# VHH binders against o75319, part 273

Target 1, 181 residues: o75319
Amino acid sequence: GNHIPERWKDYLPVGQRMPGTRFIAFKVPLQKSFEKKLAPEECFSPLDLFNKIREQNEELGLIIDLTYTQRYYKPEDLPETVPYLKIFTVGHQVPDDETIFKFKHAVNGFLKENKDNDKLIGVHCTHGLNRTGYLICRYLIDVEGVRPDDAIELFNRCRGHCLERQNYIEDLQNGPIRKNW

## First folded at step 17 (VHH; framework vhh_h_nbbcii10_fgla)

Design z194
Fold by ESMFold2-Fast, scan of step 17:
Order: sequence, then C-alpha cells, then structure tokens
Structure z194 (fold): chain B 181 residues (1-181), chain A 124 residues (1-124)
Amino acid sequence: as target 1 above (181 residues)
Amino acid sequence: QVQLVESGGGLVQPGGSLRLSCAASGFTFSYDRSYALGWFRQAPGQGLEAVAAISGSGGSTYYADSVKGRFTISRDNSKNTLYLQMNSLRAEDTAVYYCAARYPWIDSSEYDYWGQGTLVTVSS
C-alpha cells in the first residue's frame, strides 16, 4: 500500500536532539513510492531524514523503528553503517513490559558501545509522537531518574509537538517504574 | 480510550484447533460498526502478515491464501468481541497473533488500533 499515514503531514519531520541525552525523535520516513502523493516540500524519505540530521550538525548511530508495519520504508533504504532495530509496538496502548525492556536494553547497549562518540539514537513510530515519546520518557524516568513532568516537557519541546495520548501521559506520571531486567 | 485485548493463545499440536478472542473497550461494535476488524500475525524471524479481516457490518470477510478453509473470523457485537477460529493448525501457523481495528479493512496500511498480541505455538 501507498497510502500516506493519517495525520502524517501534520507533524514536523524531525525534532531536535533532547539536551543531556542521545535521543532524537522523528516521524516515519516514506520510501519513494509514496512521493507521487506528496508535494516536494512534504517529502520525507530515509535520505531526507539523514540530510535533516546532518543539517542540525548531528549524526545517527542507531534507528529504533516502533511502527507495527513494514510498508513505509525498508531497512535497506538506510545507510549500512547505521544499525536498525525494529520493535513492533501496538498503537494506542501503553507498551507492555517486554517492549519497554527491549527498548531499554537497546538504548543501554548503544550507549555502552558509543561512549567515545556523540552519535544519536533516532526513535520513530508513525508520527514520532505517542509511542516514541512514551518510550523515550519511560527510559528517562526509569533509568536516568528524571521527574515524569520534566521528561514529558523536554520531549514535547524538542519534538515540537506535545504527547497526545492521555493514557500514555497518565502511565508516565503515575504508573510504576519498570526495571531494566 | 480504545483498547483491544487478545486471549486464547497457547501450545497446540499439529492438526489441532484454537479459538482466539479479542475484547474491545472504548468503542462498541454495535455503535461503531464502521470499524473494520482484523487479525495479523508475526512468525519468528518473519515480517507481519495479514491473516483475516471482517467488515464493520460483518458481511464481508478476507482471508490470506495460507489460511483459507482453515480459519474463520467472526464478531459478536453483543459481547464486543472479535474471534479467530483456527482449525487444522500447522507448524507454520506458529506466531504472535494481533487483533486490530481500522478502515479501509483490506489494505496494507497501518491499522489505527491494535492489541498487545497472543502467542500461538504449533509444536512438531
């Protein structure tokens, strides 16, 4: 299928690096087959993603794809030098503990292997907002000890859009802290 | 708040049967019958595969060629529940099964609402 995801055009392609972290969030890149349905200024391919990151004087070291689909782009559309990790997450539901632990383990592993550089962990779902924001904030709260409201505010500011799903916000603010293992 | 919760997965021998259930909350099948409902699966080491779908009215169904004649999708609007009856199970049916709600129901675009998944293991 070549349908543009619902509301995809409503969101900025790429946020800014979250200061004090290695995270950057973005919406799903769309492969060339989608470009016939997009104006030139609306295009956001995998190539466009890397160009926009470079324009911010940043470099991606890992992409974590949280979408529950393979239709938007293929891992082979990415440079071979950038690891790609797929964590299938269901939309609209708070991710389960297994998903949260997979995300944390991937982030922790990247940070251990990249102590000597400043490469970023790029995280996206379809809009780069709800699932993406939840897992990044969950990591900051559970692993780095950031206060929930501070994590949410940092994500919202850097993404350029506020987390929209009340169940995600509620879990971040009042839910249990999940262990890394 | 929309939520889909799967149940009924487990270990089964080849040739056996299982029935998966998907309980919906936050919307109702009777009132929101425009929502198409479907089942997807992901086998170990493979991508996501559409398995079956049923229209919001319940009048139209879709089945992947790999499951036609063996699986039956149905809905019970009074219980707000979607079912997948799986017969003549094969080792190749081993996968995590997800229910999802969306329209249009047959295309391969991302579904709007998803369950957390339930594991089905067909042992051989």
Scores: ipSAE 0.000, ipTM 0.139, lowest interface PAE 17.5, mean pLDDT 83

Design z195
Fold by ESMFold2-Fast, scan of step 17:
Structure z195 (fold): chain B 181 residues (1-181), chain A 124 residues (1-124)
Amino acid sequence: as target 1 above (181 residues)
Amino acid sequence: QVQLVESGGGLVQPGGSLRLSCAASGFYFSYDRSYALGWFRQAPGQGLEAVAAISGSGGSTYYADSVKGRFTISRDNSKNTLYLQMNSLRAEDTAVYYCAAKYPWLDSSEFDYWGQGTLVTVSS
């Protein structure tokens, strides 16, 4: 599969760090084999990701990959100093409770082990928007006690794109509360 | 690495039934939430036609108008197998049936993995 993901070019490669958190969201990096289908200014490789993070004076300490594929890039394409975690998530449905708890556990573990630094948790799905925004907002709401509308607004502003899937937004605002930490 | 293997094709009388199976390897249906799994067919002298598709978890299904109410798509995650139950078969259902997987679900407009096909012949 050397196909560029649907609408991938429509999204900014990397958002801004979400103030008051350790989160930064981005769209999926695409390995070198995809570059033949991209103009030079459209390329966003794993190397490009790290260059853009450094340009913001930030440093990644963990990447959480929410896609259910390895076709876009390989963990080996990332610097060996940055841990990579795969959490398999569906692209259309709201993530299930098992997925939400896996995400919360991974974030909590990272924060406990990185108390003495300011490294970021990079989170991406294909577009770095719906699954990514849902799980980050779910963490902020359930663990940090942020109001749903405030979490969504913060994510939208920092990502540079608004959460698009109404079912995700509805679940964050009015869905079951998952206060498990 | 990813492989789909169809079975269950054969000769059947009009009005009869047949169940096709598609055994998947190289990925797991328990992690299938980003996969679309489906059945396609190609009748003699015709192009490829989508027959049925099923989402991850099995919550969403699609059927072509020509088979709706007669065919049922299902999956068994414990056996990593996709099924097509074909009832009330008609001569027009004669075709080679292909199992296909779209990976990832919403990231591509194409089915990425295909089986070799299994022949279904509805006689008379």
Scores: ipSAE 0.000, ipTM 0.115, lowest interface PAE 17.7, mean pLDDT 83

Design z196
Fold by ESMFold2-Fast, scan of step 17:
Structure z196 (fold): chain B 181 residues (1-181), chain A 124 residues (1-124)
Amino acid sequence: as target 1 above (181 residues)
Amino acid sequence: QVQLVESGGGLVQPGGSLRLSCAASGFTFSYERTYALGWFRQAPGQGLEAVAAISGSGGSTYYADSVKGRFTISRDNSKNTLYLQMNSLRAEDTAVYYCAAKYPWLEPSEYDYWGQGTLVTVSS
């Protein structure tokens, strides 16, 4: 299908880099076939994503796509020089340990190989909010030792929207730390 | 979760050809440009040697000096399969050949997933 995701227009396309980290969050880009359903100012294609990142004087080194669908855009719509990782993540429920491990592994690997540059890890789900914010915050808490409230506040401020799912927030604040395998 | 299964090994005479295949399950080549795929081999009494690698996009390849001009690595995203075309085979190419996959940011020695291997014997 080519239907615009529910509430997709309600969210800012791209947040700001999260200071002290390599993360930047955004909503899902939509390929050209969706543009007939959007006003010019509402368009957010893969090309628009890279233009908006460049306008912030930043550069993407990795995209992690957390959507449970492949209908919005194809990896081929991205520059070949930017790695793309798909982690199929079901919405509504807290991501399972395997999903959390995959995310942590990808982030750790990127950081190890990109010590000599300042390229960013771009993370998105459909709205760039709940699954995206959960996994970024989970990484900061479990790996970087950030306090849960501080991680959530940093994400909310930089994304420009607050995490909405109470079960995700509850798990971040009071749930167990997940070990890497 | 992720499995790699090699096939196509066997006995061949010097100067002959073989095509190895590696079928992947648990991930898809067409959607995961981050996976670098490679072939490694281990000859009797020797350590593991990197033979060839191909980037997630297929745009970059690597070959060990011992196989350059004779071996060709390729991928078929529609079949989720990696190939190694081996031409002008030599007795020294006798080894168990392993398929491996990794995220592109890991060191070459830090491949995440490995197959069980397929034996290639080159003898007269």
Scores: ipSAE 0.000, ipTM 0.223, lowest interface PAE 13.2, mean pLDDT 84

Design z197
Fold by ESMFold2-Fast, scan of step 17:
Structure z197 (fold): chain B 181 residues (1-181), chain A 124 residues (1-124)
Amino acid sequence: as target 1 above (181 residues)
Amino acid sequence: QVQLVESGGGLVQPGGSLRLSCAASGFEFSYDRSYALGWFRQAPGQGLEAVAAISGSGGSTYYADSVKGRFTISRDNSKNTLYLQMNSLRAEDTAVYYCAARYPWLEPSEYDYWGQGTLVTVSS
């Protein structure tokens, strides 16, 4: 089916860059075939994503797609110059250590290759909120040494929406630091 | 969990050809453009040698001087498979060939995932 994701319209398309980091979060872009079900002002295609990032005077250097589906858009819908990484994550459960390590490796690798520029790491799931916020905050806590409450507050403020899943919040606040394997 | 499985090795006479295949699982070539893929070999009594590499987008390739013009690296996103076409084979190409993936963008010489290897013997 070509149905709009549940509650997708409830969320802002793109947040702000998280100050002191290279992260920016957004909801899943929807390819042209979804536009028949959307008003013009509700459209958020891959092209719209890049236009909104440019309007903030920012540039994407990497997109990390955390959705467990391929139906919303194709990597071919993105500019050829922007790397795309798919990390399949199941919603509702805290991401497992393998997923967390894949995310950390992707971020660390991007930062090493992009030390001479200020390009951003764009991260999204379906709503750009729970899985997205969890993995960004997990990185800030485990790798950057940010206090959990500060990471969560920074993400919430910059995304424009608060993390909703209590199990994700509890893991960030009280869970162990995930070490490299 | 990332797995790489090589196939296509065997015995071939000098001047012959072989095509090695590497079937990848745990990630998709079409979507995971951050994976760099390569072929390495280890000849009897020698160390590990890089042979060829291809970027995650397929847009750039590397070849060792010893194989330039003879070997071609390619990938098929629909089959999630990496290939090494080996032409004009020489006795010095005899080695165990390994498929490897670098994830996501680590140092150019670092590879995180390795196949079990496939033996190529060039003799006659």
Scores: ipSAE 0.000, ipTM 0.145, lowest interface PAE 17.8, mean pLDDT 84

Design z198
Fold by ESMFold2-Fast, scan of step 17:
Structure z198 (fold): chain B 181 residues (1-181), chain A 124 residues (1-124)
Amino acid sequence: as target 1 above (181 residues)
Amino acid sequence: QVQLVESGGGLVQPGGSLRLSCAASGFTFDYDRAYALGWFRQAPGQGLEAVAAISGSGGSTYYADSVKGRFTISRDNSKNTLYLQMNSLRAEDTAVYYCAARYPWLDSAEFDYWGQGTLVTVSS
């Protein structure tokens, strides 16, 4: 199916870099086949993503795709120079420990290999909000020692939209720290 | 309704090769990708044994120690098919082989969908 995701048009395409981190969040890019259902100003293709990042004077070094589908765009639609990681993550439920572990390992590996540059880790789900915000905040809390409320505020401000799912917020604020072992 | 159908089993001599296929219907690998896909086997008089598994992303694979270096699991999303390439077959590989799928929307540690199985016999 070429159906536009529900409420996808309601969200900003790309947030801003989260200061003090290498993260930038965005909504899912849509390949050319979706453009028949979009006005020119609504289009957000993989090419549009890279143009918008460049407009912010930033550069992507990794894309982490948290959607449960490949129907929106293919890795082949991205520049060959940018690594792509797919972590299939179901919406609505808090991501399981295996998913959290995979995300943390990918981020840690990128940071180790990119310590001598300022390239960003781009993270998206369908809207670039709930799954995306949860995993970024979970990383900041568990690995970087950021206070939960500070991590959530930072994400909300930089994404331009607030985390919407109460179960995700509750887990971040009061849930256990997920250890990487 | 999800259905998995295995094929490619048969009689083969020791040292030979077989490729098993598992065709999926009721879902698509490209869009509705399973959390994990795997091959299991049951030899005569024995319990069910995990043989190989591949993650939904295709980035992670598992192999039982008994088959490492001999068997290769792969998936073809365009054909909606899971494969098991079996090389250097041994008499102890004789079993009914099952393909199985697990979906994350079913909050379960177990594989949710199973095929009927295909018999592999390794003998002279």
Scores: ipSAE 0.000, ipTM 0.095, lowest interface PAE 18.5, mean pLDDT 83

Design z199
Fold by ESMFold2-Fast, scan of step 17:
Structure z199 (fold): chain B 181 residues (1-181), chain A 125 residues (1-125)
Amino acid sequence: as target 1 above (181 residues)
Amino acid sequence: QVQLVESGGGLVQPGGSLRLSCAASGFTFSYDRTYALGWFRQAPGQGLEAVAAISGSGGSTYYADSVKGRFTISRDNSKNTLYLQMNSLRAEDTAVYYCAAKYPWIDSPDEYDYWGQGTLVTVSS
């Protein structure tokens, strides 16, 4: 069956662009088969995602999907013009170095190829919060040299929800810098 | 990438026994012990019924009341295989049996993510 993820309704569908970056975070879009379990105002399909991004006068150039499942929506539900990257990331655990490396390389590659536009990198996990916030903040700290508390504050403010997992927050604040370009 | 393949189904008389196997590929039980694994069945003209489930660590099991005491679920990490030992089979156990796997994490709770193709078990005399 099409079961709505736990607490999915508790989170804002899409945050705001993080100023000074190309990142925007959101919760997982749910394909049409989930809509029978949702009120009209609760729906957040792939189409709804792109409509909300346009409403902010922004444009997506890449989607990075951090969920460990393919049941919520298919890449085929997205416009053909927007690249989609799947990085299977297990929840609860701080992502391993290989996962962090893949994320950084995808972001760096996008930025190199999109120097002449202002398109955004959309990042999501199930709630668009813990795995999403960790990897975005990790990138800002390790690659852009942002102070950990500043990265976390920026993400929390723009997402509209605060990072919840204490082990993720502790790793960002006190963990080693990963130099895996 | 992830695939589950059932085997071991067949025709058996009431009171007999069968052991079903589910071979997993695309992930390893030893590495990916976070998967919960289970068996479901669908009898002709009926809906899908949960039969048994085992946690990623193997420490917790579930059985439907209809099979409790007769069926045993187990996993063998060295063979990357899930088993269902079915004893004292009854005519009402006739169904297609499906192997399924899911990730049991709190920020992605859901129904089983991966399913096998099914194996037919017929109990008749």
Scores: ipSAE 0.000, ipTM 0.163, lowest interface PAE 11.7, mean pLDDT 84

Design z2
Fold by ESMFold2-Fast, scan of step 17:
Structure z2 (fold): chain B 181 residues (1-181), chain A 125 residues (1-125)
Amino acid sequence: as target 1 above (181 residues)
Amino acid sequence: QVQLVESGGGLVQPGGSLRLSCAASGYTFSYDRSYALGWFRQAPGQGLEAVAAISGSGGSTYYADSVKGRFTISRDNSKNTLYLQMNSLRAEDTAVYYCAAKYPWLDSRSEYDYWGQGTLVTVSS
């Protein structure tokens, strides 16, 4: 069904670029069929996503979709010039090592192939907060050597909402570094 | 259009080594570095199995658990060639090996839709 995700309206559609990185986080875009259940100012379609990124004078070069469903929008709704990577990630539990490594490989590969431009890596789950914030922060900590509290603060500030899941926060602050990036 | 031509298959003894090559054409290494290249194999009576893959930039590699530590995937963009170095070969590595290309490599909408004709690797006994 075309039911709006719980609490989806409570979150800012798209955050700001995280300074010093290529990351930008947002909540899941909803395809046109959901607009019947939304006021005009609540709409956030794939087209709206790209318009909001352009309004910030930024450009997307990759979208990483962490949702465990394909019901919210079709990958075909995205421009064919912007790669779309699906990493099925279960909510609530800390992502497993395979998911973390897949995310790191995608980010590393994108950065290596896009060193001559300023295009962004857009990352989203349902709300663009917990799974999204965890994987971005995990990358910054493990690969870029950022201190955990600094990574979390940067994400929270740029997303406009704070990471909510205590188990995710605890893993970022006190969990092991996942090597073999 | 992408064309892939494999070479290097043959008969080898258990514990031996073999290097497969895949010559690619129809794309340029400066523009089409976003192609993912991979090796797949199909043993008699079994389905297609992913063996190894390398990203368009060569910065990321993936290996099946059955071949980790024994096989090495590499690409030489100056020669437009993909390689699979196979060491410590086992009887269960006997299969037809295919090279394949996916464009763009990061895109889940893309599939490995460019395939070579395959090269037979037989590990005796």
Scores: ipSAE 0.308, ipTM 0.728, lowest interface PAE 2.6, mean pLDDT 88
Fold by OpenDDE, second read of step 18:
Structure z2 (fold): chain B 181 residues (1-181), chain A 125 residues (1-125)
Amino acid sequence: as target 1 above (181 residues)
Amino acid sequence: QVQLVESGGGLVQPGGSLRLSCAASGYTFSYDRSYALGWFRQAPGQGLEAVAAISGSGGSTYYADSVKGRFTISRDNSKNTLYLQMNSLRAEDTAVYYCAAKYPWLDSRSEYDYWGQGTLVTVSS
């Protein structure tokens, strides 16, 4: 159905670019059918996403959708010029190695192909926080060699909300490095 | 998982046209626009040759020099199908044609992740 995700309204629509990276996190945009259940100021559509990114003087080069459903918006709602990648990611649990690998592979591919520009990798789950934060931090830790606490702090600051789930935080801080390639 | 099934191959005279199709299952074009799709061919006694490729978004295409101007690669998201329109066919186009898919960020020489079983195209008078 078209019910608004729980607590979706509580989170900022779009974060800030993470300095030193190409990442930006945001909550899931909702297609037009959801607008009937939202106040005008609460609406956040795919179009609104791009407008907000533009307001930050940024440009999206890739969208990675980590939601485990397809009901929120359609890929057709996005510009054809922006690649869209769906990685079905189960909520509340630490992503499995395959999911982590898929994410890393996509990011590395993007960076390889986009060395001549400054386009961003937009990442979102439902709230753009826990799954999103984990995978971004996992990448920074495993691939870029960033200290776990630094990665988490950077993400939290830029997203405007802190990672909430202890299992994600614990895995990032104390879990094993995952295979990159 | 992901399966690719080619069809449309057959016997055609030189100068003729043929349209190949590649039906994808376990992979939805609209939900993963980061995959590159391509056509390959292997002629009798020859190695595998890249023929054409298209990016996941459809914004970029590649053609081998031998087929430029004659072949057109395209995709239909609604049908989850990749196509190869082959015009002005030549005897040297005779080969088994394969459909393949991979992440577009990989080198063009890198192996594709998924392959079809192939469809035979024979160009003969």
Scores: ipSAE 0.015, ipTM 0.343, lowest interface PAE 6.9, mean pLDDT 90

Design z20
Fold by ESMFold2-Fast, scan of step 17:
Structure z20 (fold): chain B 181 residues (1-181), chain A 125 residues (1-125)
Amino acid sequence: as target 1 above (181 residues)
Amino acid sequence: QVQLVESGGGLVQPGGSLRLSCAASGFTSSYDRSYALGWFRQAPGQGLEAVAAISGSGGSTYYADSVKGRFTISRDNSKNTLYLQMNSLRAEDTAVYYCAAKYPWLDSRSEYDYWGQGTLVTVSS
């Protein structure tokens, strides 16, 4: 399992914190076994992730991993002090209601436990774009009452790449609000 | 860091129109759209009343029931300027109008902590 994900190199490693929220999005970190296929400037390991977050004067308090695989890095490659949550999501499909509710519960729980700090919720899928952007925007729309176009624009600006999948965009704009939290 | 300066206030006859402007500074390029901006007013002997608010992108607006259909809020982020177009003005619109900024706009715990000095609008014949 040493194959670099398709188009992974085309995306910025880490976006900016989304202002007004505790979210930051990034592409999947790749453990050291992948580095032989990468130039030094292309490397983005779990350690590189934390270094880039620190360079922005931010601190991670939770990582939510939306990939359908465990081959890219191990939870043990992350600092012991940072909680890790795996939510298996299939690419290309809009996440189901159970997945959406699990994401919302994790975010709400983190925010309640971290009222006294400014630590961030890091969210990633393979490219940190479609599944990641969908779930973050869905949270902002359903929980925070943000208008869909505003949520999408905020995510696109901060990630540095636009949501690509039309079915995800259409669900965000025209789909039902999921109110089960 | 954020500074707000209102202009455009003055004396207007009932049924008239007036446009208020708020020049904002201290925004970074990454933050200018993360601030919600709003107009508040305080009539003589009354408390502070929210008039209108606009999201960072300009896509979401709020209006008090007393001004819906008469007032229009807009913003030009390239000029760092907020506007309030006031039409069909009434004597009860007489107040000091304040420009305010809220950061982060999506956080329910945040408040309008950045305020201008206010501009007086008098609606009188």
Scores: ipSAE 0.000, ipTM 0.156, lowest interface PAE 13.8, mean pLDDT 84

Design z200
Fold by ESMFold2-Fast, scan of step 17:
Structure z200 (fold): chain B 181 residues (1-181), chain A 125 residues (1-125)
Amino acid sequence: as target 1 above (181 residues)
Amino acid sequence: QVQLVESGGGLVQPGGSLRLSCAASGFTFSYTRSYALGWFRQAPGQGLEAVAAISGSGGSTYYADSVKGRFTISRDNSKNTLYLQMNSLRAEDTAVYYCAARYTWLEGPTEYDYWGQGTLVTVSS
């Protein structure tokens, strides 16, 4: 369907690259069929995503889609040169260990194969906030050794919105470190 | 939590070689420069001396003049392990060798925050 996700308009389309990392976070792009329900300045299609990344003098090398649906856009709407990975996650729940493993493995593989360039890993859920922020921060904490509060502050600043879900924040600050892959 | 565990120390004759390993847990070796890593040593009755250091993902290295040309610092990101290859060992290299990590994210402190327990290297006939 053509129903705009709840609160989607409340969030900035694309954050800034997180300095010292290869991550950039954004809200879900909406394919052309949604544009009739949006003002021109509210539109954020897959094409708009790539235009906004280019305007920041950045380049995407991978998109990780954390939504539980394909209704917002299709992989075919993306440039063929950019790999697309779907990791199905349900909102509200802290992602399980299998999901965390898949995310870490994808990031590690990208970084190993892209050491000679500066291309970014784009990560999104519906709002590009809770699931997205959790998995990026979880990676920085568990894999890169970043202190939890530093990871959260960096994500919040660069996304332009603070992580909202207390269970996600609590897990990042006080939860166990999951083994790296 | 960050933990560092050294291994590879032992008794070696002058002119010999040893390779020290430092296994890191609680983080991975970063493309983002979150940690600078180094080797320090303390000889009997002496203070702590910096031996070698390697910066985060950039891989720039430092060596003390006393070891330059003889020791090589390296890392294996796939094993999350820091190494010190020690060649042409001398009696004055006898010391407890410590692996250390310094958190450098967001321009952290200049001092090393995390230390291993140390591994003894004895160079003697």
Scores: ipSAE 0.000, ipTM 0.245, lowest interface PAE 12.2, mean pLDDT 85

